# Ledger of designs, part 5: VHH binders against FAS-associated factor 2 (Faf2)

Target 1, 346 residues: FAS-associated factor 2 (Faf2), of Rattus norvegicus (Rat) (q5bk32)
Amino acid sequence: MLPFRFTYYTILDIFRFALRFIRPDPRSRVTDPVGDIVSFMHSFEEKYGRAHPVFYQGTYSQALSDAKRELRFLLVYLHGDDHQDSDEFCRNALCAPEVISLINSRMLFWACSTNKPEGYRVSQALRENTYPFLAMIMLKDRRMTVVGRLEGLIQPDDLINQLTFIMDANQTYLVSERLEREERNQTQVLRQQQDEAYLASLRADQEKERKKREERERKRRKEEEVQQQKLAEERRRQNLQEEKERKLECLPPEPSPDDPDSVKIIFKLPNDSRVERRFHFSQSLTVIHDFLFSLKESPEKFQIEANFPRRVLPCVPSEEWPNPPTLQEAGLSHTEVLFVQDLTDE

## First folded at step 16 (VHH; from m2 with E54S)

Design p1
Fold by ESMFold2 at other seeds, fold request of step 17:
Structure p1 (fold): chain B 346 residues (1-346), chain A 124 residues (1-124)
Amino acid sequence: as target 1 above (346 residues)
Amino acid sequence: DVQLVESGGGLVQPGGSLRLSCAASGRTFSTYEVGWFRQAPGKEREFIGAITSSGGSTYYAVSEKGRFTISRDNSKNTLYLQMNSLRPEDTAVYYCAAWTIEHSGDTIYMYEYWGQGTLVTVSS
């Protein structure tokens, strides 16, 4: 004997094979649900006129979604094309001015023929027993819920009374949900404001730190510049000192006072001190400059001046005197007084 | 859960064309309707069109003027939105969504999943 499991699936396989030959209801395959709604609206207007409740222009699932989001009642009408009461209901009840006013002001209205795939799908879901059929749907206890059903022919005054009764019995659920959504929205707005304030504070702190870094870097650059200037001045001073020592070492010896070619020169320096030294008539005037430059008391730049007659002695090479003359060529006497004039700031 | 990822948005000149893609997880198309919505700044979200779960038929919003077409590549599990003759008014964030509903007695369970959106800007 075969196990029950094998026998069971074999029987089901044969059953499923046989069902393949039974043609499904043509309404079972939804191909254009929006078209189904629009076609009903056009058919309705052709048969019953343009004075009717505003039809929701979309699918059943879209109508449910909008009713939930907007916290509105959704009235669903399923039209039975072949039912004897459908025409009277549409003409007498749905198109009554008072009914149109109620539906347009208080609810979304979705309507479709059960002969169309979209209407048929809703019919299978709502499981109406007869036509005309209306269902009222709204958000109740956080779930979309069918809160009323109206089946069979109904006069416009009774329709208004029953729809109003269903809405009044359920209105408090919508009010409660509106309050909860407003509270959640206020909380979200406060959180967003807090987040924006936090981000603004963070940006301000980041900008403050950036400015502090920039100021520290500017101060460091300035300090480095000052240090380099001080080092450059120390180097210049050392070079000057070395040059003075070099010139002192290169001076020719002082001639004897008894030398007939000896010239005694008394120098008056800018600080009112005086120095004297003997030179030889054959020596270049550059020796005079080198001697004065070697003195600790001498300015960095100076010129040498005789007074009788008043003249500046050419003691260094220049454009006017490329080769300075000897003391003899410059006309110095055996005893001279020369004046040292400070030119350091020039 | 259903995962939807949009791509293909960007800047395009008026009169141009753009194709958006929505990559869907697993077996989304067999269970859910999948479609396109858009939301321009300061406006409500607007349905464009969708593909049904049974038979894979496409359908469009009543307001659609025929410039947009929806297609599906089941080998890639992807829904497309082909947008032609684009206008500055088409500037919006475009969303892919998947949805289905189930009735249990008087209770209606709604299942709805959304992608993060892709920005389309139509400007000179």
Scores: ipSAE 0.751, ipTM 0.896, lowest interface PAE 0.7, mean pLDDT 86
Fold by ESMFold2, fold request of step 17:
Structure p1 (fold): chain B 346 residues (1-346), chain A 124 residues (1-124)
Amino acid sequence: as target 1 above (346 residues)
Amino acid sequence: DVQLVESGGGLVQPGGSLRLSCAASGRTFSTYEVGWFRQAPGKEREFIGAITSSGGSTYYAVSEKGRFTISRDNSKNTLYLQMNSLRPEDTAVYYCAAWTIEHSGDTIYMYEYWGQGTLVTVSS
């Protein structure tokens, strides 16, 4: 062709394309593709009866997807409503029992009128030349492929022969794809088993580390508890020694032996040692407790007992004795022997 | 290229309602048909309904009894599945999918994308 002729045809093609935006073909808009299939099925049953191949009840895209997934042949029938041979084909070929049996047993069957938007878009894709029209589609070399086309009126025996021939010529491609899918499946199973084994090993390692951490934490907590007990005991002993020193410094002076209100007390300690000190009759019994508490020899807890009469002296404030009495009020003589009883374990 | 993310699944009592969402890539609805599928335990994946790429019309599987409604929000690029009068038989993983096909001679190129799925459980 000449350059200006190419330009002329191109301009006309552009103009024809632009006209579609002004008044689009009503079949160009697919609005209810499932409805288009159901509509054809109902029309078919009304015109030709209910004895027919099982129609795929879904869109062309869904039929292609199912044929690919199931590794099945897909037979596509495009119905030309206005073609003179369409009725004869449907009645005499598609409704023939042997054809029904073949289609139902060997393939998926998708059918639609080219007057409906769904059928029209398939017609534009398959570009049939006349009716009746059949196309056989299958997965070939990893792509869905039209592997046979039948156009024009055909008798049932010839239809069976031609469909069978197309399927037999192409079955090896489906076998090859089944083998490739099985190989991929075995690879995936092996990887899944390896991943599961790795995760199981990782869980075992994590559990082992968790048990080690628990063991170390248990050990640390036990050691911390022992150390806290040691520190608490050291603090208690330090506080006790400080209290003993404080009481010693706060003791009132020992009265003169010549003082008529002087009381000489001999203390018998639990270790059988003796300690003597003078006190004043006007002093509270707390002075006696404070003196004994200040001694290094004295127990941590003690009580003071007189023998005649036998009694425990109230030398510290208590519920019974909020204000301990004086030595005079307690009935002590100018010379006394008092016994110190160890209460440390009580 | 195409990304589909489902959401809105969960536990619902029989007779209840649930709305699922499918967030899609910005140009998905203009290029692809987008729709909903479900797969019950031990059963094959089942088509529910879809929206066409041209015209934006919704359509449903022949088995659909009108309890489910598909709608689209173009401003959010999201497809919805409104499920009403739910039954225990509706328990399944629900998938959003987008697909288109292109013919080149005898070769048919199929493009198909799936979301991860969202579980819907209908139980008392």
Scores: ipSAE 0.734, ipTM 0.888, lowest interface PAE 0.8, mean pLDDT 86
Fold by ESMFold2, fold request of step 17:
Structure p1 (fold): chain B 346 residues (1-346), chain A 124 residues (1-124)
Amino acid sequence: as target 1 above (346 residues)
Amino acid sequence: DVQLVESGGGLVQPGGSLRLSCAASGRTFSTYEVGWFRQAPGKEREFIGAITSSGGSTYYAVSEKGRFTISRDNSKNTLYLQMNSLRPEDTAVYYCAAWTIEHSGDTIYMYEYWGQGTLVTVSS
């Protein structure tokens, strides 16, 4: 006997057959919520004309978000396509000029058919009992809140009165929130201004310290340059002194005054002092330069001039005079006065 | 907690195309609607389109003219915005957002998360 297997098989068959008749409400799958709103708008205008409150063109969640952000009332209308009172309400209440004026001036207006998925989703959330259905929503105590519900057919004058009553009873919450937002904005602007002033002061102080540091470094560099120049000049003076000593040691001896080829030369230096020395006519003029260079008081650079007639004697080898002449070749007399011209000024 | 990161913005020539990406954290797409907004300089933020949480269907703003296409890669938890035939007036910061609402009695709880935005510039 196999009664369990038969029973199990039959129960599963009944269950499978029953599942084929259980279908989700096609409105439960929201696929194009904006399309649902637009299709309602078009259907509304076709049935009731173009004189109507301005419809919010977006989803329910977008309308809630805009109402919260803008601190406005949101009026939600759920349309029952098959309800006997829907046509009368739309024609005689919603499209009444004074109702249109109230809705357009004081609130956002979102409307949808409950036969469309978006409208059905809102119907499941608001849980209306009958049509026509209106809900008023606003920001109250930091939360979006349903603050009024109107169900059933209502005449335009009564609709205006009831909507106005709901808004007047709740307007204080919106005014309070608007004031709090303005206070926060003013505080933020003040804080930003204070922060900018503080940062500007810090930048000014930092720039002042940077400039002081740069000036201190520039002073230090200038002082180092002066010190290096002093050391270089001291080294140069020492080198010159050593060269003067070498030239003095290499000078030929002074000829005897009795020598017929002796030349007595009196040198007038730039400091008006004078120096005398005898030379031999056969000696190169370079001996004159070497003698004068060996003097401690001589200029670093100089030239030697005769005065009657005035001429510069070539005492140093140069590109013009590679081999300076002898005293005889230069035409010097047995007694001569020569002038030393300082060339260190260029 | 929901985290959204946009990418793919940049400079593009008029008539060109860009594909923006929005990487979402966790199970964002199963719980929230996810979509794209933009804000041009000096203008209000503008809805472009979104994907629904329950059906995974895409939908677009009434003003959308068909140049933009939204798609999702569920394996990467990423929403895309394909932008074609771009014009200089499309220059804006593009934002990814995720949202859901919950009714409890007369109270409406709104949950809304935003990315940091990605700049799209359409210019020669």
Scores: ipSAE 0.753, ipTM 0.897, lowest interface PAE 0.7, mean pLDDT 86
Fold by ESMFold2, look of step 16:
Structure p1 (fold): chain B 346 residues (1-346), chain A 124 residues (1-124)
Amino acid sequence: as target 1 above (346 residues)
Amino acid sequence: DVQLVESGGGLVQPGGSLRLSCAASGRTFSTYEVGWFRQAPGKEREFIGAITSSGGSTYYAVSEKGRFTISRDNSKNTLYLQMNSLRPEDTAVYYCAAWTIEHSGDTIYMYEYWGQGTLVTVSS
């Protein structure tokens, strides 16, 4: 384009300004194109009856779009309300059964009065010379093309012959386009199938790798749990040994055999060994537990039982016995046999 | 260049309402008709209604039952579709489109621009 066109725009602006004082034909403003079509259909039925070709119920643009998409012929009829031959054409040709059958079976049929804005717009585009006016439109070489025009009064037999001639002369363009669309559709379906197969394979590979990652993570977690259990067991053993040493250091001295408040206790351990020790009647039963706990051969968790009466001695503080009794308060005699029960599995 | 962007789609209960918007480039309405279409799964695209380029009048498909209303915001160059009394069969992708045709001799040039669409789902 030319960069210095100020005088061109000024001249065009003056021309455009002058044109605004010429009032346009009221039909130049398209306000309800669907209504224009429906109005013609109703007017046709009132004047000529209900035996007529099926009217396309939509705008000219929509009729063109549907004809292109469906690869059909579009027959456009422009009705001249004030033209004497239009009435004869509608009554004699469009209402003829053979014409109705041809139009309904072979083409889309769009019709409008040129007194309505939509019909007038099409009239300005098609530039008919007289009425009745028919145009045949179809997709030719990838563009919608007017391939036939019929102007003036025409009898039903001649209408059939001329429409058939126009369609037969142009049918090969539609056949070619139909074949090309089928080839494109087959290619698209094949590509979609290939894409779906590829995506399915990719998803399968991704899922396989995800399962491998999950298996490796499960194995690592299991190995971490085993190592933590081993370390916890080693720490528990060390803590137990330290506690046994602490209790041994804190034991009160064994009383003399000659002490009148001395109690000799024979302990029967779970491994069939026996251990003897003297205690003082004034000592808490906790001393008995602490002594047994300090032994190398004692179980990690145990309870102490007496035979007569049959009972478990409360040797450690518990919810039921926050302050364990003395040997005297527990009713022990100067010589006693007590049984140590292993509770390690509880 | 013609640019069309839809918005306002979503999930709505049966009997509910939605308003869809189509923002158009500044000169689109003066040159093109602009309108609404929809396409349900497995079905062909259906015309709903449009605004004419001359005079800005609205019109609807013959099949439209009066539940949908088209309007334009004079200040924002935006077309609206008000959908009332929605039903499950209204579930579809809704498209905004702009079109015009031009005759040159026997050749007919068809110009058509589409938005990307907005999904409307009507379900309980």
Scores: ipSAE 0.744, ipTM 0.887, lowest interface PAE 0.7, mean pLDDT 86

## First folded at step 17 (VHH; from p1 with S57D)

Design q2
Fold by ESMFold2, look of step 17:
Structure q2 (fold): chain B 346 residues (1-346), chain A 124 residues (1-124)
Amino acid sequence: as target 1 above (346 residues)
Amino acid sequence: DVQLVESGGGLVQPGGSLRLSCAASGRTFSTYEVGWFRQAPGKEREFIGAITSSGGDTYYAVSEKGRFTISRDNSKNTLYLQMNSLRPEDTAVYYCAAWTIEHSGDTIYMYEYWGQGTLVTVSS
């Protein structure tokens, strides 16, 4: 039986030893994912030189997003700093001119050390079995998909062949999606053109309707103005007729021809017609005006003139004659001829 | 499921500063990385920086020159982009985005949510 050398361990020591293996990996908390990529790029250049594939300078999530949007292959390299084959792969495969040319021309290239939190996160997601590790990712059937995995040391010629094989096997998916996007874009442009044409036609129809409304309103306004003028003239005629009738009703009765105070007056109207009426000497001259105004054939405005001597009789109140005189006070004879002068234009 | 609403864009003079805000749904920061992108007219969308879902650490694009700072207010579930020393070439629509990826076998599920964007114009 071999000697036992564990006599000094306690259950607590065993427990503490086991807990060290259970504690979370410090890489599990991502703090600066862009810094992790930049750090790898700088380390790569220090170790292997500046002749290398162009590194994607961004996070894994950003690389996936760009590959999806641009319909490009994404090559992911996970670097095992502690793996015996990592240096040879980087120097002799990744830095081979033919490999550089292939990667730079055909794909996005994202690389990170799995000792950094961002690289470790991708390592946990991709579950590589050994190093060096490469994964090819592309949009396939509307989902970003790992379409190839290369694990273990690989020579540059074999790397080219394997990457080319993976791309050739999957290129039709990208071509199909590119064509579908182009068709959708062309359909969108056509629909936008049709929508713009429809909106232009709609605006033209709205302009026609606006002009028709304006024309209708202008016509309506003109028609209202004409109608208002007609109604105003009709009202004026009616008012005049009513006033003539009121004056006729208020006239004193014509005196008898046998009345000694009777004055017979023959009026010569502007239309050369003659009208006779008897008045009373005691009546105001306003009665003469009211009588003549009540006649249907009389002018709207007129004055009354006597001859021998020629004079205008004050039959209407004025500044000169506020209270017109009686026929007697005006000196009229028992028989008179008076002339009616039309003043309508004044 | 994720809701992102940007605000704070506008006109600013060269050399000026502007702070953009992105209000996120309350569970977004624990599950997703959340960050800022921008797209200038006629150019491709470019990454500015983000906050990781684990630990809440900030990180920035390689091209970022140190003029922009990303921060978060967990009490408001809000991501901020502080932009200093602004130049006319910073004129762009700025987007807030939240993302995560899941691997299942060879299939990679990408979950990506975007705000509507907020316009920043830097002009004299």
Scores: ipSAE 0.767, ipTM 0.899, lowest interface PAE 0.7, mean pLDDT 86
Fold by ESMFold2, fold request of step 22:
Structure q2 (fold): chain B 346 residues (1-346), chain A 124 residues (1-124)
Amino acid sequence: as target 1 above (346 residues)
Amino acid sequence: DVQLVESGGGLVQPGGSLRLSCAASGRTFSTYEVGWFRQAPGKEREFIGAITSSGGDTYYAVSEKGRFTISRDNSKNTLYLQMNSLRPEDTAVYYCAAWTIEHSGDTIYMYEYWGQGTLVTVSS
């Protein structure tokens, strides 16, 4: 058997719990947080006039973010529309010229009615006990921190003193963070300058090495070309000398001076020297060419001319004379003078 | 962990339109507000608008003049920014961001995630 008072409170507790599910608070769903701020600003001006601290025009989250980024104090005002002291506070404290000057010069000011969803959300987070309510927020030890709470009606002179005290007591944390951010920025700029200098130096070194490599390749190609030209010239000279020696060994023997079919030919070479040799009338004119080619003093290319009448003897196969004639067929006499004309440079 | 990837930026002529996309990971929209910011060269980052976490309601910066519309594709975990009547002064890097705030005593924990940004250039 339980006392009536105990049973009564238990039943009331159950009823209070059940009532929460019947009527959800309409402020619990945030739909237009910027609109809530603008609505409060308009309502404030309708009630209290346009001479007031400059309102932050954005959400609570945005105000916190800006205060953190700019290293500024954020003053948060939660307005209790139904509280008996709200009108007096707004008219006589917030709108006092000295208070307006302080707030505008030293802090961001965010304000909202707790009857609007955005203000209600902040109220649930800050958990104020009475109105008027002010909170001062700043970056302290790398965390956004509520560093002051002011609750209840306060006169403008006292408000100024308390806000100033809170800011002066906490200003050192903001100065320290400003210095640390500047040090980080200087370090980043120095690293960027060092990286840029390194990349510039690397590019210069790579370009210098590329130019050196190109010059080495040019020198190597030139040296290889010269060497190949030298080897080709040596091989050409050797081949020519071997061909001259082969022709000399293949010449038919010189006929006897007593041979009636003998032809004595005196060759006048381009260097004005003379060479005599006997040939046989039955021999091809190619024998004459082969004899002259075998001589060390002969040009590499030459033609053989007779003078009376002036004519070029066909001693080498050509289109006109595919098979050079014999000495007899060419009309040579028993004694001839033939001229060797140098064709090497033509 | 929240990951945000913007896309859709590029070169657009004055008077044109462009739609930016922000693909978000996991349950980002149910836990965080997600919105759009922009930063023009030499200027501070500027809020454009956002979508609330609980109901998908959109809201915009006080300065927004109605040329930009925010929407969400509930099936694709993607936030859109439709930009119309673009002007050269709209040239900026556009960022997607997700954020939420948690109070624990006097300490305020701010959770803030940013994409890498997408460049929008408005010029002839």
Scores: ipSAE 0.764, ipTM 0.904, lowest interface PAE 0.7, mean pLDDT 86
Fold by ESMFold2 at other seeds, look of step 18:
Structure q2 (fold): chain B 346 residues (1-346), chain A 124 residues (1-124)
Amino acid sequence: as target 1 above (346 residues)
Amino acid sequence: DVQLVESGGGLVQPGGSLRLSCAASGRTFSTYEVGWFRQAPGKEREFIGAITSSGGDTYYAVSEKGRFTISRDNSKNTLYLQMNSLRPEDTAVYYCAAWTIEHSGDTIYMYEYWGQGTLVTVSS
């Protein structure tokens, strides 16, 4: 018989109380793993000085990838900020000159606080029992492997001995992998050289075929050009002959010798033959050109010259003479000798 | 399998901008970290930045100077790299990669997948 409102608030209060004990660890969400590494480096330098092993500046997964690629040992240090031995280890072991020299010369060194999400994630993966904690990782039998774990406070000379022992026990695996990679690289270089030689041969063969095709096409084109020129000249020759016959049919009749306006003209052709014809003074000089053009013996292109006075008669329309004059207007007498000059090749 | 396909590369003028895309298969972002790398001619591959698998937060290499930003499509199937104020030194092949690691005892299983890369050339 309790009021619903009272029991509802009580149930909510119980629920809120229970939620206080089931909250995610803030370190479980990794937000800036590179920042976690940089933060540790800066904190380390503030507390212990700048004389220390070179820190790998990247995430744990990046350090693993680089160690695998470079065939190097990876030393992982997990820092327990609240552990009583952490300061002594960092100051007296990690900062010892001999330890610095060993780590810098022989391995990659990744370090992070387990108070930071990245360090916490690695802590949950490596599952260390106490601090300080070191793990040695390397490529062994094609898999990255934890090959050594050091837990608890350790003096610098013993640290050097333990790290050296771990590396000496496992160095053969790295040497073997280096040899295998060198052999694969030499094989790849040889295959590349063989592939390049094959491609060079193929390109040479294709270029030879292109040159053969171009030569055949050039020869065929030359033959086509010659044939087209031959056909065009025959067509031109036939058209010329037909035009000559048409002009002959269209000539005005020759005037009677008794016509007082008759002009007798003697033409001297380029082949030294002579042709005589009468014209009418009223006719255009074009009649002279048409008559000469209609002759089978005439050049395809010619001009007509008079000698006394010397002049070229304008017998065809031109830019200078759009309308050729009559025989009378040109000043021809009742008897004339005119010369035909061949212009065909000019 | 994880599939990653980069696109958006090409020729760009100095001072320009370019957005690269990485299309990822299905549930890649929920299982793997996904990020961008680049490799300039004659240089080693360089990390640029990534998105974490939990929380989906972006982070960048220590050397990154703030010209590049990484974002993800709301569907979580595509990762972007926005590159601003580009310089000729940014000329490289840009790669999208997805990775995760798992520990089992002393054995560390590394899962790593790479796209084929997209060329970015910064030149007049």
Scores: ipSAE 0.766, ipTM 0.902, lowest interface PAE 0.7, mean pLDDT 86
Fold by ESMFold2 at other seeds, fold request of step 22:
Structure q2 (fold): chain B 346 residues (1-346), chain A 124 residues (1-124)
Amino acid sequence: as target 1 above (346 residues)
Amino acid sequence: DVQLVESGGGLVQPGGSLRLSCAASGRTFSTYEVGWFRQAPGKEREFIGAITSSGGDTYYAVSEKGRFTISRDNSKNTLYLQMNSLRPEDTAVYYCAAWTIEHSGDTIYMYEYWGQGTLVTVSS
């Protein structure tokens, strides 16, 4: 009953039909959702003019996000390019002045062709049955919710009435959410003010503590400086005392009063005290300096003056007197009075 | 679930360039659209551009003038924003975000994840 040629063509036709059911819809891949919106907007203006509701210029998900954040109604229009009623609806309902005014004043308006991937994605989500198609979406009970659907051709006055009815029936949910957000915002402003006051107080306390630390450190440094100066002066005094003791131990013995080369010298010290000691004429004047230096009552720095003639005796080696003379070479007599002049403070 | 970490912000001179990075957790790009937003001081947050989940195609805000380029490195799970010819008005906190939506009856479930932001300052 069935010839080979008949079955061959019929089998090929069956295969072609089956292949159509497997073929991916090119609209299934969203590539440029913003471009889809812009493309629709340009096509709309070319066909219907520039007097139309303001289109949301962004993706469907962005429109949902903005409607949620701003607590606004979102009107979604899906355009069926091939539907016989689409042109009538766009020209006479969407572009009616009263409809434009309502949409622009009370809602966000997102629109796209279902022939574009972005519009197709929304069509699969909203599952419209016919065109023209409108959906109203808003935040209801903390979830974005489709609260109204309008399908089929509708006149502008009826469109206004139906959109207004949907909004009025659902406005209470938006008002409640606005009040809750305002209360949370007032609480956050108060907490921010309290946090700022706390941080300011903390900075003031830290600055006060830093000033206290700096003052304690300054006082400690000054105390250490004073203590170091005191210790250095005590070391200096001890070194001087040790040097005086060493000089006393190294003095030549005092000659006998019966020694014909004995010289008795009376020293007049700056404190008006007098000290007597015998020296030998052959001794260097350095012995006189060493003797006076070894005395507890002598100044740290001094010079020795003789009268008749008035002169400063060179008792310490210097550039002027590298080798101090003997008592005899200096012209001292068997009994002499010498004056000790204090040079410590000069 | 989804974690996004921005990096690469800083101070740049006018006319300069800067590249921002957004490191995403493992399967983010296959499930979510991922994109860049910015918020200038005293202004609302604005969309810059994104990459689609289905094929890795990039798209940009209508207002974008072609100075910014989005790219992705799938081996590093990282989205990039290349910003060129920067101007002082580009000063803002730049955010990486990932999002998807699911419909169940009349209820719309929105899944939206944000990074902490990275500051870009364009100043002499």
Scores: ipSAE 0.771, ipTM 0.907, lowest interface PAE 0.7, mean pLDDT 87

